# VH-VL binders against Uncharacterized protein C1F7.10, part 20

Target 1, 238 residues: Uncharacterized protein C1F7.10, of Schizosaccharomyces pombe (q09921)
Amino acid sequence: MIRILVINPNSTVQMTESVKSVLDDCTPPNVQLEYLTCPPEGPKAIECVSDGVRSAAVLMKYFEDHPPQVDAFLVSCYSDHPLVTTLRETYRKPCTGIMQASILTALSLGRKVSVVTTTKRYEPLLTDGIHAMGISDSVFAGIASTGLAPLELDSKPRAEVDALLARTALRAVNEMGADVICLGCAGMTHMAHVLEKAVGPNIPIIDGTKAGVELLASLVRMNLFTSKQGVYQAVGSD
Below, E stands for the ipSAE of ESMFold2; O stands for the ipSAE of OpenDDE; V2 stands for 0.75 times the mean of E and O plus 0.25 times the DockQ between their complexes.

## First folded at step 11 (VH-VL; framework fv_olinvacimab)

Design E2 (from C5 with heavy chain S57Y L111F; at its last look DockQ between E and O 0.72; V2 from the best seeds 0.00; counts 0 for: pae E 2.7 > 2, grease 19.2 > 18.9)
Fold by OpenDDE, look of step 11:
Structure E2 (fold): chain C 238 residues (1-238), chain A 124 residues (1-124), chain B 107 residues (1-107)
Amino acid sequence: as target 1 above (238 residues)
Amino acid sequence: QMQLVQSGAEVKKPGASVKLSCKASGYTFTSYWMHWVRQAPGQRLEWMGEIDPSGGYTYYNEKFKSRVTITVDKSASTAYMELSSLRSEDTAVYYCARGGYDFWSQYLTPFDYWGQGTLVTVSS
Amino acid sequence: NFMLTQPPSVSVSPGKTARITCRGDNIGSKSVHWYQQRPGQAPVLVMYYDSDRPSGIPERFSGSNSGNTATLTISGVEAGDEADYYCQVWDSSTDHVFGTGTKVTVL
């Protein structure tokens, strides 16, 4: 049995439950998922880089006191979250974030990747995170945002929201040239379906949470581990 | 229709405790955080604390942390705020307000719905 | 501690534009929300994430945020706009913080 710890870097149980509701329905064979919500000492949300740093620190401290008994780590935050790098430095066990997993998966399927998200506020950080992966603009089509504010997802008619999602997805494909789309969030299954219907059968839509679990499972099955020569050699525990 | 309905006005003596209630309806209670905000007469809004009904996580303003307890009854979709060791300066209107979390941006949402407020008067 | 400072009062004639400022260190990097509170009533969200309007809020209301100052702008001010206005942000260290409040008086 492959044990993967799905980490919510926010001290928000609701997010964990949302992710769990999605992943529990699509857990691969011989994989067991465990879920961890950031302790309440961590931030309730990650609205800036410093919030991410704080959450990483809290979680790393938690792991010192509670050594993880898993085979891999999935950081359930669609960003270049510092916890990913920190875990890679600390443990030999494979670790990835859902953003990284989605992008790598996308590159296995196409040549021009777009990330679809709702608000534009998150675009700069996502772009920087993807560039930090070494992904050039020749491969990265950019971030396509719907322009929806978070509250509008609940306050606008569902049909209108879906129309905006569909239009955004089509923009990613027809204007930005994307041949693969990544969902720039965790646990948004409904939106995935809307995008799929909009862009048609030729464009893969990637959920980073699902991709992350599958990727990590494959890495574990291959008996691979995080490199301990180079950037991640700092600690090398486990 | 989403509503937050708060308990009625309270009159308390100094040193006593007060427990206010806020009943939510029209939405999934556990999908949003419940906040308590107070406002003394002629004063600014002051955030007291919050609770995540799904997991029971609570966060308090340090100013009130020693005297405030926020709880929920999920079965009743009701949040509670208890303030102990009441002082005259605790005289205020107390509001419950719904907050939340955006899963795309991982931003906190504003307080989009408010209770009608509960006046608590502390006098000898 | 993170603090938000607003002018105590803003007076404006009907039909004119009112601008309410909210100052905080590097507030431009945060999401600013605004609440309207009429006398004897609970606060009402009128702007969120700097410039987004909730349903039911007229287009006369707009918001901006940069540097150390967020601004709520009310164009074509009406008598009904007379109220107290509060800005609000979340900070990872101090959690939710409200501004000092601004009383808008329509002359």
Scores: ipSAE 0.291, ipTM 0.743, lowest interface PAE 2.0, mean pLDDT 92
Fold by ESMFold2, look of step 11:
Structure E2 (fold): chain C 238 residues (1-238), chain A 124 residues (1-124), chain B 107 residues (1-107)
Amino acid sequence: as target 1 above (238 residues)
Amino acid sequence: QMQLVQSGAEVKKPGASVKLSCKASGYTFTSYWMHWVRQAPGQRLEWMGEIDPSGGYTYYNEKFKSRVTITVDKSASTAYMELSSLRSEDTAVYYCARGGYDFWSQYLTPFDYWGQGTLVTVSS
Amino acid sequence: NFMLTQPPSVSVSPGKTARITCRGDNIGSKSVHWYQQRPGQAPVLVMYYDSDRPSGIPERFSGSNSGNTATLTISGVEAGDEADYYCQVWDSSTDHVFGTGTKVTVL
């Protein structure tokens, strides 16, 4: 039984529940998922770099006091979150985040990947995070967003939002040259269906939470581990 | 048709407590957070705290944390704020306001709907 | 302790442009929201996430945010725009913070 810790790095329990709802019925065989919400002293959302640093610090202290008994770690935040590399430095066990897992999975399947989101506000930060992985524009088609603001999502009929999301996915494929799409969020299975229907059966749509769980499970089954040479060198004492 | 309807004005003595209500209608109560914000005469808005009705989780402004309790009755779509050990400085209009999360970004949303406000007067 | 400072007042002639500033250390990394409050009334959201306009708010309202300053701009000012305006952010160390408020007076 492979035990994977799925970590919500903010302190908001509702966000952990959203990720759990995605994973409840699609957990791979012989995998047990455990969920952790950042302790209450951590930030309730992660909206800038310093929030991410604070959330990672709170969680690493929590792990010092409560040593994790798991085989792998998944950071459930669609961003370049510092907890991913901090866990790799601390533990030999495999660790990734849902943004990283989605991009790596996409590049195993297609020539150019796009990330589809609803609002344009986050495009620069996500682009920088993907480029920081060493992913160039030769294989990254960019972020495609509907441009709708979050409160517009709340007020519009679902059919209108779905139609605009469908057109956004088609723009990513037909105009930006993507042949594989990643969902730019955590815990939103409905949007996957909308995108799949829009772009047809020849374009993979990747959910980073599902991809992250499967990737980590496969790494554990292969008896692989986080490198302990160089940047992530040997774990210190507990 | 979305409404946040607050309880009526209160007059209290120093040292007493007050419990205000905010009844929501026209949306799914458990899908959004409820915030409490006050405004003393001629002064800025001041956030006091919030509750996520789905799990009952609260966050409080440290200034008020020892005296404020925020609760919900999910079946009545109503939030409550109780402020204890009242002082004359607590004389203000108290608002409830709706907020929440954008699940795509997991960023907090602004306060998009406000109650009409409840005047609480603390006098000796 | 994150703080937001606004000018106490802005006077503007009808049809002209009002600019309301909100200053905070590195506010450009925060999501800035703006509220309009008429005397005796509850605040009303007029701008959010720096530059997004709620449904029902005229296009003459716009916003920007960079560095240490966020700005709400009201072009073609009308008498009905006379109100107090507050900026607001969420900051993980201080939580929700409102600005000091700006009274916009239309001559």
Scores: ipSAE 0.587, ipTM 0.848, lowest interface PAE 2.7, mean pLDDT 90
ESMFold2 (binder alone), look of step 11: mean pLDDT 91; pTM 0.933

Design E3 (from C5 with light chain H96Y; at its last look DockQ between E and O 0.68; V2 from the best seeds 0.00; counts 0 for: pae O 4.6 > 2)
Fold by OpenDDE, look of step 11:
Structure E3 (fold): chain C 238 residues (1-238), chain A 124 residues (1-124), chain B 107 residues (1-107)
Amino acid sequence: as target 1 above (238 residues)
Amino acid sequence: QMQLVQSGAEVKKPGASVKLSCKASGYTFTSYWMHWVRQAPGQRLEWMGEIDPSGGSTYYNEKFKSRVTITVDKSASTAYMELSSLRSEDTAVYYCARGGYDFWSQYLTPLDYWGQGTLVTVSS
Amino acid sequence: NFMLTQPPSVSVSPGKTARITCRGDNIGSKSVHWYQQRPGQAPVLVMYYDSDRPSGIPERFSGSNSGNTATLTISGVEAGDEADYYCQVWDSSTDYVFGTGTKVTVL
């Protein structure tokens, strides 16, 4: 049995439950998922880089006191979250974030990757995170946002929201040239369906949480581990 | 239509306790955080604390942590705020307000719905 | 503790533009929300995430946030806009933080 710890870097339990509701329905064979919500000392929500840093620090401290008994780590935040790097630095066990997993998966399926998200506010941070992966603009088509503000998903008519999602997905494909789309969030099954219907059967839509679990499971099955020769050699534990 | 309906005005003596209620309707009660915010006469809004109705997790303003208790009754879609060891400075209008988070951005949402407020008067 | 500072009052003639500032250290890196509170009423969200308008809020309300200052702008001010306005942010050290409040008077 492969044990993967799905980490919610936010201290909000509801976010964990949301992710769990999605992953529990599609857990691969011989994989057991464990879930961890950031301790209450961490941010309830990550709104900036400093929140991410704080979150990572809190969780790393938690792991010092509670050594993880898993085979891999999934950081369930669609961002270049510092916890990913710190876990890679600290442990030999494979670790990835859902953003990284989605992008890598996408590159296995196409050559122009777009990330679809709701608000434009998130575009710069996501772009920077993807560039930080070493992904050039030759393969990164960009971020496509719906223009929806937070809360509008619930306050606007469903038909209008879906129309915006569909248009955004089509923009990613027809205007930005994307041949693969990543969902810039976790646990948005409804949105995934809307995008799939809009772009048609030839464009893969990637959920980073699912991609992350599958990727990590494959790494564990291959008996692979985080490199300890280069950037992640500093702490080296486990 | 989303509504937060609060209990009626309270008059208390110093040293007493007060427990206010906030009944939510029109939305899934457990999907949003419930906050308590107070406002003394002529003063600014002051955040007291919040509760996650789904799990019961609570966060308090350090200023009130020793005296405030926020609870919920999920079956009644009602949040409660109890403030003990009342003092004259606690005279204020107390509001419940709905908060939450955006799943895409993971940003905390603003307090988008407010109760009508409950006046608590503390006097000898 | 993180603090938000607003001018105590802003006076404006009908039809003119009111600007309410909210100052905080590096507030531009935070999401700023604004609440309107008319006399004797509960606060109402009028702007969130710096510049997003809730449903029902007229377009004459706008918001910006950069550097150390967030601004709520009300163009074409009407008598009904007379109220107290509060900015608000979330801070990891202080949690929910409200500004000192600004009383907008329509002359």
Scores: ipSAE 0.030, ipTM 0.576, lowest interface PAE 4.6, mean pLDDT 90
Fold by ESMFold2, look of step 11:
Structure E3 (fold): chain C 238 residues (1-238), chain A 124 residues (1-124), chain B 107 residues (1-107)
Amino acid sequence: as target 1 above (238 residues)
Amino acid sequence: QMQLVQSGAEVKKPGASVKLSCKASGYTFTSYWMHWVRQAPGQRLEWMGEIDPSGGSTYYNEKFKSRVTITVDKSASTAYMELSSLRSEDTAVYYCARGGYDFWSQYLTPLDYWGQGTLVTVSS
Amino acid sequence: NFMLTQPPSVSVSPGKTARITCRGDNIGSKSVHWYQQRPGQAPVLVMYYDSDRPSGIPERFSGSNSGNTATLTISGVEAGDEADYYCQVWDSSTDYVFGTGTKVTVL
């Protein structure tokens, strides 16, 4: 039985519940998912680099006091979150984030990947995070933002919101040259469906939470581990 | 139509407590957080705390955390704020305001709807 | 603790442009929201996420946020824009913070 810890690095419990609702419907065989929400002293959202640092610090302290008994770690935040590299430094067990998993999966399937997200504000940080993986613009088409915010979702009929999502996905394919799309947020069944209808059956749509679970399960089954040579060469644990 | 309707003005003596209510309508109460914000006469807005009605989690401004309690009654779509050990400096208009966490953008929302405000006067 | 400072007042002639600044250390890394408060009334959201307008707010309202300064800009100022304006952020160490407030006077 492969145990994967799915970590919400912010302290908002509803985000953990949202991810759980998606993953519980598609858990791979012989995999048990465990869920952790960042303790309340951590940030309730990750809106900038310093929020990520504070989040990682709180969670690493939590793990010192509550040693994890799992086979792999998934950081469920679509960002270049420092918890991923911190867990890799600390543990031999496989660790990834949903952003990294979605991009790696996309590059096994398509020539040019785009990320579809809601807010334009996060585009620079996310672009920098993807480039920091060594992913060049020769295979990365950029981020397509809908620009939607909670107030627009609340004030607009669902049909108008869905139309904007559809136009954003079509822009990623037709104007930015993407042939594979990653969802720029955690587990979104409705968003995935809207995008699939918009771009048609020849464009894969990747949910990073699902991709992350499957990737980690595969790494554990292959008896693979976090490298302890170089950057992650530190006192490790299982 | 979305509305936040607050309880009426209160006059209290120093050392007493006050409990204010904020009734929400026109949206799913448990899908958004409820904030409490006060404004003393001629002063800026000051955030006091918030509650997530779905699980009852609360967050308080450090300045008030020893004296403020925020609760909800989900069946009545109503939030409450209780402030104890009142002082004359607590004389203010107290607002409830809707906010939350946007799961689409992964950002905290602004305070997009406000109650009409409740004047609390603390005098001897 | 994270703090937001605004000029106490801004005077502007009708039809001209008012700029209301909100200063905080590295505020450019935060999402800035703006509220308008007319005398005796509850605040009303007029800008959020730095530069997004709520429904019903005219496009002459705009916002920016960079470095240590966020700015709410009101072009073509009208008498009805006379109000107090507050910026607001969420900061992970201090939680929700409002600015000191700016009274906009249309003369």
Scores: ipSAE 0.561, ipTM 0.837, lowest interface PAE 2.7, mean pLDDT 90
ESMFold2 (binder alone), look of step 11: mean pLDDT 92; pTM 0.944

Design E4 (from C5 with heavy chain T109R; at its last look DockQ between E and O 0.04; V2 from the best seeds 0.00; counts 0 for: pae O 7.7 > 2, placed apart)
Fold by ESMFold2, look of step 11:
Structure E4 (fold): chain C 238 residues (1-238), chain A 124 residues (1-124), chain B 107 residues (1-107)
Amino acid sequence: as target 1 above (238 residues)
Amino acid sequence: QMQLVQSGAEVKKPGASVKLSCKASGYTFTSYWMHWVRQAPGQRLEWMGEIDPSGGSTYYNEKFKSRVTITVDKSASTAYMELSSLRSEDTAVYYCARGGYDFWSQYLRPLDYWGQGTLVTVSS
Amino acid sequence: NFMLTQPPSVSVSPGKTARITCRGDNIGSKSVHWYQQRPGQAPVLVMYYDSDRPSGIPERFSGSNSGNTATLTISGVEAGDEADYYCQVWDSSTDHVFGTGTKVTVL
């Protein structure tokens, strides 16, 4: 049995429940998922770089006090969250985030990946995070968002939001040249279906949460581990 | 339409407690957090704390943490704020306001709807 | 503790532009919200996430945020804009913080 710890790095329980809802129907065979919400002293949201740093610090302290009994770690935040690299530095066991897993999966399937998100506000930070992986614009088509402000999205009926997402996905394919799409939000199974319906059967749609679980399970089955040469050369507790 | 209707004005003596209510209507109560913000006469707005009604999780301003308790009654779509060990400095208008976690942006919401305010007067 | 400082008052003639500043260390990395409070009334959200305008707020309200300063700009000022204005930020260590407030007087 492969045990994967799925970590919500903010303290908002609703986000952990969203991740659970995505994974309800699709846990791989011989995998057990365990869920952790950042302790309450951590940030309620990750809105800037310093929030991510504080989030990682709280969680690393938590792991000192509660040593994890798992085979792999998934950071469930679609961002360049520093917990991914700090877990890799600390443990030999495999660790990734849902953003990283989605991009790696997409590039094994298509030539130009786009990330579809709901609001424009997240685009600069997310673009920076993808570029920090060494992913260039030669294979990254950019972020496509609905272009509406967040409270405008709140005020609209679900069907209208779905139509905006569908149009956004079509723009990513038809105008930005994407041939594979990643979901830029954690925890929304319905969103994948909306995009699939919109762009048709020839465009893969990657859910980073599902991709992250499958990738980690595969790494564990292959007896692979986080490199302990170079930047992750800290002593692990494996 | 959305409404946040607060309980009426209160007059209290130092050392007493006060429990204010905020009844919500016109939206799904458990989908948004409820905040409490106060304003002493002639002073700035001051955040006191908040509650996520779906799970009951609370967050408090450290200044009030030992004296404030925020609760909900989901069946009545009502939030409550209780402030204990009252002092004359606690004389203020107390507002409830709707906020929460914005799933779409993954940012915290602004306080987009406010109750009418409840005056609490603490006098010796 | 994260703090937000605003000028105590701004005077502006009708039809001109009022600029209300909100200063905080590295506030440009945070989402800034603005509230208008008329005398005896509850605050009303007039700007959020730096520059997004809620429905019902006129286009003459705009916002910006960079470095250590966020600014609410009201062009074509009208008598009805006379109010107290507060900026607000969520900071992960201090939680929700309101600015010191600015009284806008239309003369």
Scores: ipSAE 0.670, ipTM 0.876, lowest interface PAE 2.0, mean pLDDT 91
Fold by OpenDDE, look of step 11:
Structure E4 (fold): chain C 238 residues (1-238), chain A 124 residues (1-124), chain B 107 residues (1-107)
Amino acid sequence: as target 1 above (238 residues)
Amino acid sequence: QMQLVQSGAEVKKPGASVKLSCKASGYTFTSYWMHWVRQAPGQRLEWMGEIDPSGGSTYYNEKFKSRVTITVDKSASTAYMELSSLRSEDTAVYYCARGGYDFWSQYLRPLDYWGQGTLVTVSS
Amino acid sequence: NFMLTQPPSVSVSPGKTARITCRGDNIGSKSVHWYQQRPGQAPVLVMYYDSDRPSGIPERFSGSNSGNTATLTISGVEAGDEADYYCQVWDSSTDHVFGTGTKVTVL
């Protein structure tokens, strides 16, 4: 049995439940998912970069006191969350974030990747995170936002939401040149079919949470581990 | 103690340019976005634009996009706003304000700290 | 363009409750922030995310948001509450948008 710890870097339990709802339906065979909500010392919701750092620090301290008994770590935040790097520095166990997983999966399927998300406000942050992966603009088509707030996905008329999603997906493909699309918001997971219908059967749509679990499971099955030479080597071992 | 300190009042002729400064202290300058908001005498607040000091990403009110430039000097923890082709209608108090974003909800954080404001007077 | 409409003025006696409305199409689906601006001063955040209070803001300040109307409520109004109040949201079409402003006068 492969054990993957899915980490919610927020201290809000409800967010963990939301993640569970996504992953419960797509857990691979011989994989067991464990879930961790950030201790209450962390931010209720990550609202800025410093909150992310604080979240990571709280969780890393937690792991010192409670050594994880898992085979891999999934950071359930579609961002360049510092916990991903710190876990890679600290453990040999494979670790990834859902954004990173989606991008890597996308690169296995195409050569021009776009992320479809909700509001435009997150575009710069996602772009920076993807660039931080070493992904150049020759491969990254950019972020396409619907202009909707996450809550509007459920509160606006369905026809209007679907129309906006479809148009955004088509923009990613026809204007931005994407041949693979990543979902950049957990709230969009159940709406993937709208994007698929809009762009057609030739464009893969990738959910980072699903991709993360599958990638980590594959890494564990291959008996692979985080490199301990280079960027993730132990301090003082260079 | 978080504080935003803005440059002094300016008097300009129509057609000229003005560059205002906003020096931040008491917090990590690059961790928050900086906004510029103006207010003409007796009028409502009007958002002009914002900048992410960490990467330099900027967004502008479409109304000002052709005339406004927002920049930062990270080493000095200072944000700048330059407005060109000044008109009498540009007479206003200009504020800098700290903002941010919510990573999960993608809602924008409020403007929680404001500078004292800079009066710019445009007259012939 | 997305617009926020506020009443131009609200008058209230000391100790009574003032309610300031902010109207916008489906504003209930957005996060509304409120700013207080006393004469000759810079704005001050008094409410954010509809109903959250910043540190230092008295509990007599409260907020709500549903449908097409957000409301800032000030109970036990004091002379120091006399100010202009602005609601604010973000919209994909207009970016940051402030309301028209409401002048609260304490009688």
Scores: ipSAE 0.016, ipTM 0.490, lowest interface PAE 7.7, mean pLDDT 90
ESMFold2 (binder alone), look of step 11: mean pLDDT 91; pTM 0.940

